# Ledger of designs, part 18: VHH binders against q8kes1

Target 1, 126 residues: q8kes1
Amino acid sequence: MNLKVKGARDVFEYMKGRIPDETKEHLFVLFLSTKNQILRHETITIGTLTASLIHPREIFKAAIRESAHSIILVHNHPSGDVQPSNADKQVTSILKKAGDLLQIELLDHVIVGNNDWFSFRDHALL
Below, E stands for the ipSAE of ESMFold2; O stands for the ipSAE of OpenDDE; V2 stands for 0.75 times the mean of E and O plus 0.25 times the DockQ between their complexes.

## First folded at step 11 (VHH; framework vhh_8emy_2)

Design w2 (at its last look DockQ between E and O 0.85; V2 from the best seeds 0.78)
Fold by ESMFold2, look of step 11:
Structure w2 (fold): chain B 126 residues (1-126), chain A 119 residues (1-119)
Amino acid sequence: as target 1 above (126 residues)
Amino acid sequence: QVQLQESGGGLVQPGSSLRLSCAASGFTFSDYHMHWVRQAPGKGPEWVSSINPSGSYTYYATSVKGRFSISRDNPSKTLYLQMNSLRPEDSAVYYCAKEWEYPSGTYSRGQGTQVTVSS
């Protein structure tokens, strides 16, 4: 029943119609099973992303509760420009480190825009 | 199923140029970012360059920026890498890649084409 993701394009397709207000910046986390199925997603922040707004304990508490094998970060840019900011990179680094310690891998961070996306993993930023 | 066929490699002198091509089939080429990755003997894979579906954004590793140029032709389902001012350290097998495959692992890629830069 749950959607399997094979790569970043599948994440982009999943997020279509699932961003509550596309005029605002959102950060989501997807919780994945051992079979790469999306168990659910959760909104982490709404508004301009900064590293100080990220609380790894809350994210990974939810991941453990979901029995997630891995996670993917997803984040929209209302402008449609999918280039990662320094804040995007900082948030990714923090959660990568936390995931490594907890052995709940951060598989990717996917930025979504109008008709495009940017995968951190595809571009060797993870 | 996904098929990627790289070509255009060879043995050249330092400072030379080469143009790599990649013929794609088995997926909707224009729907995906495309990537070049390379692997030298005894080394792990190294990301080189990427291009978005429309071709409007291009990305380069710092080691090749200003020397390499990625492009695509969506009607012919072909990816290109123009490699200028080649150096011995550019010697590697070059792979055309569709995407990084989850849950983790490697790029979905072809068989590669050998580039050797030597005097």
Scores: ipSAE 0.653, ipTM 0.842, lowest interface PAE 1.4, mean pLDDT 90
Fold by OpenDDE, look of step 11:
Structure w2 (fold): chain B 126 residues (1-126), chain A 119 residues (1-119)
Amino acid sequence: as target 1 above (126 residues)
Amino acid sequence: QVQLQESGGGLVQPGSSLRLSCAASGFTFSDYHMHWVRQAPGKGPEWVSSINPSGSYTYYATSVKGRFSISRDNPSKTLYLQMNSLRPEDSAVYYCAKEWEYPSGTYSRGQGTQVTVSS
């Protein structure tokens, strides 16, 4: 049974227990159906999130493979602080543009921290 | 059923202060980020401020930073917006909003309260 996500809190709840090593920064992509059901998630990178490490072609290759209607980007901050960095904002901007071009919407970017989260949509950054 | 009811708006002069309140019901208030958004005539919705569930983090639009203060009382399920040093450009309908909802593609918000700043 696929879980439906209605907002960033649902994404946060979904990610609980699904981060293999919380001491390391993981970048995940959630692939969503037309009904905003999570088809699956995939780990894209492990380590510091930088624009140089994130290739839109890899993310959207996976999205196309999964026949995703939209995607949600998720990454954790080992520090527990959910404040977005400039790198996070840059990556989000790049993927948003790529998604728009491919007609696979970047629905949200959610940062997961210590019992808290940050949604780019909630804070008008996406 | 999610219900949000804003209050505290009015007509004030530039430089004055207002305090908006939002009464929330129909959901676990303390589990969600809460937001204030505003919409002026002829303009689209503008994000104003946000606060995380615990209140440990607050966020502000550049246009209101240093003048507005968001807070919440989880036991009473109430959201607040203290607005100081009000300017004419702050005039808008102010909405209390739950998190961005993916199916609707908008904030879940109340009916709003009118704030008018004019000499």
Scores: ipSAE 0.860, ipTM 0.929, lowest interface PAE 0.6, mean pLDDT 94
ESMFold2 (binder alone), look of step 11: mean pLDDT 85; pTM 0.855

Design w3 (at its last look DockQ between E and O 0.93; V2 from the best seeds 0.87)
Fold by ESMFold2, look of step 11:
Structure w3 (fold): chain B 126 residues (1-126), chain A 119 residues (1-119)
Amino acid sequence: as target 1 above (126 residues)
Amino acid sequence: QVQLQESGGGLVQPGSSLRLSCAASGFTFSDYHMHWVRQAPGKGPEWVSSINPSGSYTYYVTSVKGRFSISRDNPSKTLYLQMNSLRPEDSAVYYCAKEWEYDSGTYSRGQGTQVTVSS
């Protein structure tokens, strides 16, 4: 309840114990308040991530319903290797463009593994 | 309080090398990705390189790949950037950074060290 995220490490810590099946790839969205508090999170896809499975209208419909100021994408790699794939970059680009148009900013995309994470924002991919 | 202190900048000729250092304190250094970011006059910040907490993965902007090498020494809480084959376009203030802060919309970073590649 009302967990504040200051940066990507806090997102990584939040996701500990919140991935239902770590053997499968999941994409989540975190809906954030104006104070960068997590309002809630929602599972978007389960299984191998591809850009064709991502429908911005459904994600941003939920963001508008939640009155989210901004969103963060989180996605796990079952391998534990947190380097972004081309599909990860494509999904991020699509949702960034949609968020820019709707003025619900995509603050970050954080890939999580066992003991590491990768932040798109930290690495200038956002 | 988080403190990041960059050093090792200077004025050098094209083709030269420099080694930047960053002394970190006020946080658990080994728990964070560390980054180098640079800013030339009149330009926005440009991400240069990152290294994960263990040091097992390194990342570079394409313009410096093969010329720059990031490293860290977790016991001494020190981040490094070895810059080889320097070009005038590398001239900037170089900042050591801990992470992007969502509240401020910028990196948590030090005061920077000036690198000038000219003549």
Scores: ipSAE 0.809, ipTM 0.902, lowest interface PAE 0.6, mean pLDDT 92
Fold by OpenDDE, look of step 11:
Structure w3 (fold): chain B 126 residues (1-126), chain A 119 residues (1-119)
Amino acid sequence: as target 1 above (126 residues)
Amino acid sequence: QVQLQESGGGLVQPGSSLRLSCAASGFTFSDYHMHWVRQAPGKGPEWVSSINPSGSYTYYVTSVKGRFSISRDNPSKTLYLQMNSLRPEDSAVYYCAKEWEYDSGTYSRGQGTQVTVSS
């Protein structure tokens, strides 16, 4: 049975051991069922997260392919600092709008660092 | 069963201070971020402040920065909110929250404590 995520901590726990190279920034997308079960996750990009490098069409192409009800965006900060950058906020805003149009909700954006995380939902940024 | 119990609210004059407390039980308190959320009459819930598990990071809504401070004591499973220089617009029910829950689409929170700032 697929793992159910109840909140950002579950996302953080799920990502433990699943980042291939923690010295590099990875952008992941979790594809969720209607019951918030993780169908699968996919690595979207490896490297510095910028708004110009994140294309909603690629993320939601994958979401549609997986028949996802909703998605969670996840990326790690190699520095260990989980504070969101302006770029993180911009990407989140763009994907939120795209998700709303496609009726595939961006449920959360979780930043993973050294034994800590940051949830956009928890901090009223989404 | 998750339980959150807020206390410390009351009626105070503008410029005064209050310290809210939240007693947590039914989960591993030290493993979670903790939050304060408030709701004023006729308004929706507003996020106020958050603190990470270790206490090394704190977050605040802009309107309370410099006036409010969040802290936690993991051994006693208690969350705090020190509110200084209170203003009438701070009047609301203040809730202690564990996390934003994906199923319910809202914070897992307690019953709240009333804070009223009035001259």
Scores: ipSAE 0.904, ipTM 0.946, lowest interface PAE 0.5, mean pLDDT 95
ESMFold2 (binder alone), look of step 11: mean pLDDT 85; pTM 0.854

Design w4 (at its last look DockQ between E and O 0.96; V2 from the best seeds 0.00; counts 0 for: grease 24.9 > 24.2)
Fold by OpenDDE, look of step 11:
Structure w4 (fold): chain B 126 residues (1-126), chain A 119 residues (1-119)
Amino acid sequence: as target 1 above (126 residues)
Amino acid sequence: QVQLQESGGGLVQPGSSLRLSCAASGFTFSDYHMHWVRQAPGKGPEWVSSINPYGSYTYYATSVKGRFSISRDNPSKTLYLQMNSLRPEDSAVYYCAKEWEYDSGTYSRGQGTQVTVSS
């Protein structure tokens, strides 16, 4: 049985122990079913998150491949600070638009740090 | 069963202050971010403020920054919102919320408390 995520805390808990190298910033995508069950997750990129490094076609190619109903974007901040950067906001905006067009909703964007997280949904940024 | 009970609302004049409280039960309060949202008549819900589980980070909507202050007491499972320099446009039902729920597409929130700012 696939794990169901009810909110950002569940996403945070799911990501514990799943970041290969916490000293580096990783961008992940969670692929969700219609029941918000995690089908799988995929590492999109490793390194500093910038808008230029994020290609919607790659993310949604994977989403389509997995037959995902929706996706959640996740990335870690090695510094432990979970405050979203302007780059984080830009990437979120771009993927939101792309998701809307493809009818694969970007359900949330969660930043994970040292025993804390930040949800774009919780803070009205998505 | 998650329960959130807001209190402290009322009718006040512009420039006055109110302190809202939220009593939480039915979940591990200290494990969650907590939020205040408000809804005025004829308008959709508006996010107001958030605080992380440890109180080390607080967040505010632009419209309330510098006037409102969010805090929490984890031992008593209580969330607070100090509202200073209140304005008529702050009038709304204020809700305490646990988090955005993916299934419902809205905040898990209480019944709310009415805040009315009027001369």
Scores: ipSAE 0.907, ipTM 0.947, lowest interface PAE 0.5, mean pLDDT 95
Fold by ESMFold2, look of step 11:
Structure w4 (fold): chain B 126 residues (1-126), chain A 119 residues (1-119)
Amino acid sequence: as target 1 above (126 residues)
Amino acid sequence: QVQLQESGGGLVQPGSSLRLSCAASGFTFSDYHMHWVRQAPGKGPEWVSSINPYGSYTYYATSVKGRFSISRDNPSKTLYLQMNSLRPEDSAVYYCAKEWEYDSGTYSRGQGTQVTVSS
């Protein structure tokens, strides 16, 4: 029932067919078990990403409700260019800090496009 | 089952060049970003460079940008790192990596190849 993610490519594959409108930017959170199985995902925002749209309290409240051990951020770039923006980096930093304090680790942030992805963890941005 | 075999390291003088190779098997090489990671004695692993599946985008740590060049040959399942203008601080074991593994909290990598830059 629950898909295990071993690394960022698995996250990219999971998101195929799960983005409601690929012409719009979405930010998702994946809630993970202790075995890195996806418990579920939740859409955080739709539209251009800014740090002001991110409310750590609500994300981590949901993570606690789901009994998540850890989380992964995912967002899509409708352009197909998966390079992280400054806003992407800022959001990642905020949620990394919050997760460290709550001991609900942010394992990765994966930007997805049509045929490619970018992992913050793989590129030492996390 | 995943196999990554690094080669091409050696002992060289500062300013020298080396070309590292990594032979990959046991997974679909062209489906993955590939990475070079290095580790000096007594230090944690340091990400060096990455390349996307098609080879159209390359990424470099600030410490190596302009000196190192990553490339891949998908038909031969081989990853390369061209290292120019080598410095003593580049001395490390260099690992070819498939991806960061969430379970282990480290890169899935080979056994590494030693690069030593000393005068």
Scores: ipSAE 0.803, ipTM 0.901, lowest interface PAE 0.7, mean pLDDT 91
ESMFold2 (binder alone), look of step 11: mean pLDDT 84; pTM 0.853

Design w5 (at its last look DockQ between E and O 0.98; V2 from the best seeds 0.88)
Fold by ESMFold2, look of step 11:
Structure w5 (fold): chain B 126 residues (1-126), chain A 119 residues (1-119)
Amino acid sequence: as target 1 above (126 residues)
Amino acid sequence: QVQLQESGGGLVQPGSSLRLSCAASGFTFSDYHMHWVRQAPGKGPEWVSSINPSGSYTWYATSVKGRFSISRDNPSKTLYLQMNSLRPEDSAVYYCAKEWEYDSGTYSRGQGTQVTVSS
């Protein structure tokens, strides 16, 4: 039923076929149970990611509504290049701080692309 | 069961080179990013380097960039770290890692190989 994610590769596999328009950048949030099962995902933004588009209040309102224990950020780069941008790092930092205060941990931020991914957690950026 | 076995560490003088190897089994090696992580006594783990499944992209911590080179051989399921111009601050146990595990909050790693750089 619900997919358990053990690490970033499982997140990448989950997102296959779940990006509505791969030519556009999407930011998603995955809401996780206490057992790291994906409860559901939600699209946060469509279009080029900037820190000004991120509203922690709305993301964590959704996380609380879902009774999420933790969250994972996911976004795609239409180019297929999975290197994080400075905007990606800024968004991650903001949401990590908010999650720490609310005790709804940001477990990872996974960038997905052309048959590859990049995990902030694996690369010690989180 | 995931198994990672590091080797190639040793006691060397500053400026020396070492080549670390990691033999992997119990998972599809070519499907995963692989990582090197090190830990000095009394310190927390420090990420060193990563390589994607195909080997086409590599990443390095700023402390080692230009001196260390990560590589992989997918047919032999082996990960490598070429360490050049070694410094005393590179002294640590070096671990081969498959990925960060969300349940444990740590890397999936082997038992490590000791690198000691002293004069």
Scores: ipSAE 0.798, ipTM 0.901, lowest interface PAE 0.7, mean pLDDT 91
Fold by OpenDDE, look of step 11:
Structure w5 (fold): chain B 126 residues (1-126), chain A 119 residues (1-119)
Amino acid sequence: as target 1 above (126 residues)
Amino acid sequence: QVQLQESGGGLVQPGSSLRLSCAASGFTFSDYHMHWVRQAPGKGPEWVSSINPSGSYTWYATSVKGRFSISRDNPSKTLYLQMNSLRPEDSAVYYCAKEWEYDSGTYSRGQGTQVTVSS
């Protein structure tokens, strides 16, 4: 049975051991069922997260392919710091709008650092 | 069963201070971020402040930054909110929250404590 995520901590726990190279920034997308079960996750990009490098069409192409009800965006900070950057906020805003149009909700954006995380939902940024 | 119990609210004058407490039980308190959320009459819930498990990171809404301070004591499973320089617009029910829950679409929170700032 697929793992159910109840909140950002569950996302953090799921990502433990699943980041191939923690010295590099990875952008992941979790594809969720209607019951918030993780169908699968996919690595979207490896490298610095910028708005110009993140294309909503690629993320939601994958979401549609997986028949996802909703998605969670996840990326790690190699520095260990979990504070969101302006770029993180911009990417989140763009994907939120795209998700709303496609009726595939961006449920959360979780930043993973050194034994810590940051949830955009928890902090009213989404 | 997750339990959150807020206390410390009351009626105070503008410019005064209050310290809210939240007693947590039914989960591993030290493993979670903790939050304060408030709701005024006729308004939706407003995020106020957050703190990470270790206490090394704190976050504040723009409206309270510089006036409020969040802290936690993991051994006693208690969350705190020191509120200084209170304003009438700070009047609300203040809730202690464990996390934003994906199923319910809201914070896992307690019953709240009333804070009223009035001259």
Scores: ipSAE 0.903, ipTM 0.945, lowest interface PAE 0.5, mean pLDDT 95
ESMFold2 (binder alone), look of step 11: mean pLDDT 85; pTM 0.856

Design w6 (at its last look DockQ between E and O 0.80; V2 from the best seeds 0.83)
Fold by ESMFold2, look of step 11:
Structure w6 (fold): chain B 126 residues (1-126), chain A 119 residues (1-119)
Amino acid sequence: as target 1 above (126 residues)
Amino acid sequence: QVQLQESGGGLVQPGSSLRLSCAASGFTFSDWHMHWVRQAPGKGPEWVSSINPSGSYTYYATSVKGRFSISRDNPSKTLYLQMNSLRPEDSAVYYCAKEWEYDSGTYSRGQGTQVTVSS
């Protein structure tokens, strides 16, 4: 049985207990079915997020192998402050464009922190 | 059940101010980001503003920055939008919202309140 995500808070709840070292930044991708069920997730990077560390080819290769209908990006801010950085916005823009071309939608980007989250979709950044 | 009730709309002249309110119930209001979204007739929905759970961060669409101010009162479970220097293009139904729903592709919202800016 795969977990269905209805909105960004469900993504935040899914990530509880799934971040190996909360003192480090991690970027994850969630691969979703047509029913917005999480097929699986994958760690993309560990360490400070920069656009130069993001390789759309590898993310979407995995999405195609999973037969994902859509994807969600998730990353944590160890500080607990969930405000998106310029790098977060740049990464999101790159992956949105790649997803649009491949017809594998980037449905949201959710930043998780100390008992809070921030959704790009909720704030019209996506 | 989540309930959102907007109020405070009306018919005003360009340059006027209005304050919208949204009464929330059926969820822990203080745990959620809250949003204002508007929709003009025959147009798609437009995000206007958001505020984080504590109220310490606010976000605005470029079209309303410097004119609109979002706020919240967590004890009374109420969200506000102060709209100053209103323009005819601000005319829309204004909705308060709790979150973007992935299945529907839109916000969970109330019934809305009409704002009309015209001479």
Scores: ipSAE 0.773, ipTM 0.896, lowest interface PAE 0.7, mean pLDDT 91
Fold by OpenDDE, look of step 11:
Structure w6 (fold): chain B 126 residues (1-126), chain A 119 residues (1-119)
Amino acid sequence: as target 1 above (126 residues)
Amino acid sequence: QVQLQESGGGLVQPGSSLRLSCAASGFTFSDWHMHWVRQAPGKGPEWVSSINPSGSYTYYATSVKGRFSISRDNPSKTLYLQMNSLRPEDSAVYYCAKEWEYDSGTYSRGQGTQVTVSS
């Protein structure tokens, strides 16, 4: 049975051991069922996260392919600092709008660092 | 069973201070981010402040930044909110919360404590 995520802490726990190279920034998308079960995750990009490098069409192409009800965006900060950058906020805003149009909700954006995380939902940024 | 119990609210004058407490039980408190949210009559819930498990990071809404301070004591499983320079617009029920839950679409929170700021 697929793992259910109840909140950002579950996302953080799920990502433990699943980042191939923690010295590099990875952007992941979790594809969720209607019951918030993780169908699968996919690596979107490896490297510095910028708004110009994140294309909603690629993320939601994958979401549609997986028949996802909703998605969670996840990326790690190699520095260990989980503070969201302006770029993180911009990407989140763009994907939120795209998700709303496609009726595939961006449920959360979780930043993973050294034994800590940051949830956009928990901090009223989403 | 997760339990969150807020206390410390009351009726105060503008410019005064209050310190809220939240007693947590039924989960490993030190493993969780903790939050304060508030809700005024006729308004939706408003996020106020958050603190990470270790206490090394604190976060504040723009409306309370510089006036409120969040802290935690993990051994006693207690969350605090020091509220200084209170304003009438701070009047609300204040809730202690564990996290934003995906299923319910809201914070897992306690019963709340009433804060009223009025001259």
Scores: ipSAE 0.905, ipTM 0.947, lowest interface PAE 0.5, mean pLDDT 95
ESMFold2 (binder alone), look of step 11: mean pLDDT 85; pTM 0.860

## First folded at step 12 (VHH; framework vhh_8emy_2)

Design y1 (at its last look DockQ between E and O 0.95; V2 from the best seeds 0.88)
Fold by ESMFold2, look of step 12:
Structure y1 (fold): chain B 126 residues (1-126), chain A 119 residues (1-119)
Amino acid sequence: as target 1 above (126 residues)
Amino acid sequence: QVQLQESGGGLVQPGSSLRLSCAASGFTFSDYHMHWVRQAPGKGPEWVSSINPSGSYTYYATSVRGRFSISRDNPSKTLYLQMNSLRPEDSAVYYCAKEWEYDSGTYSRGQGTQVTVSS
């Protein structure tokens, strides 16, 4: 039975133990069912996040293969500071626009740190 | 079951201060970000402020930064919003919220407390 996410805290809890090397920045995508169950997650990039490293075609190709209804972006800040960067905001904007066109909604972008998280949706950035 | 009870609203003059409180129960309060959201008549919800579980990070909408202060007391499961230098544009129902719910597409919130700033 797949884990259902009700809000950003559930996303943060899901990512515990699922980041291979917490000293490096990872970007993940979660593929969700119509009932907001996590179908699976996929690592998109490893290393400092920039908008130029994000290829919507590959993310949404994977989402279509998974029959995802929606997606959530997750990335970690190795520093533990979960404040979104300008690059984080740019990546979110790009993928939101792509998701709107394909009708595979970007539900949230959650930044995770050691003991905290930041939700774009909770803070009206999405 | 999540229960959020806001209080401390009222009718005040511009330039006044108010302190809102929110009593929380039915969940582990110290494990969640808490938020204040407001809604003026005929308008959609507006995010106002957030605070992380430990209280070490606070966040504010540009419209309230420098005037409002969010805080929490985890032992008493209480969220606060200190509102200074109130303006007529701050008039709204103020809700405390636990988080955005993906299923409903809105905040998990209480019934709210009315703040009215009139000259």
Scores: ipSAE 0.822, ipTM 0.906, lowest interface PAE 0.6, mean pLDDT 92
Fold by OpenDDE, look of step 12:
Structure y1 (fold): chain B 126 residues (1-126), chain A 119 residues (1-119)
Amino acid sequence: as target 1 above (126 residues)
Amino acid sequence: QVQLQESGGGLVQPGSSLRLSCAASGFTFSDYHMHWVRQAPGKGPEWVSSINPSGSYTYYATSVRGRFSISRDNPSKTLYLQMNSLRPEDSAVYYCAKEWEYDSGTYSRGQGTQVTVSS
């Protein structure tokens, strides 16, 4: 049975042990069902997160392929600091717009750090 | 079951201070970020402040930054909001919230406490 995520904490818990190299920044996408169950997750990029490296067409191509109702963006900060950067906000904005057009909602963006997380949704950034 | 009970609201004059409290039960309080949100008549919910589980990070809306202070006591499962230099535009029902719930599309929150700032 697929794991259901109720909020950002569940996303944080899900990501524990699933980041291959915590010394590098990883960008993931969680594909969710209509019941907010994780259908699967996909690694989008490894390295420095920049808007130029994010291709909405690739993310949502995968989302469509998985028949995802919504998606959650997740990335880790190797520093452990979960404060969002301007780049994080830009990526979120781009994907939100794309998701709205495609009617595949960007449900949240969660930053994972050392024993802590930051949810864009929780903090009214999404 | 998750229970959140706000208290400390009231009618005060501009420039005054209030301290809100939220008693939490029914979940592991220390494992969650906690939030304050408010809603004024005719307006949608507005995020006010958040605090991470350990209390090492606090977050504030631009409108309240420098005036409000969020804190928590994990042993007693209590969330606080110190509100200083209150303004009429701060008038609202203030809610203690556990998290944004994906299913409901809103914060899991208590019944709220009324804060009215008026001369």
Scores: ipSAE 0.904, ipTM 0.945, lowest interface PAE 0.5, mean pLDDT 95
ESMFold2 (binder alone), look of step 12: mean pLDDT 85; pTM 0.855

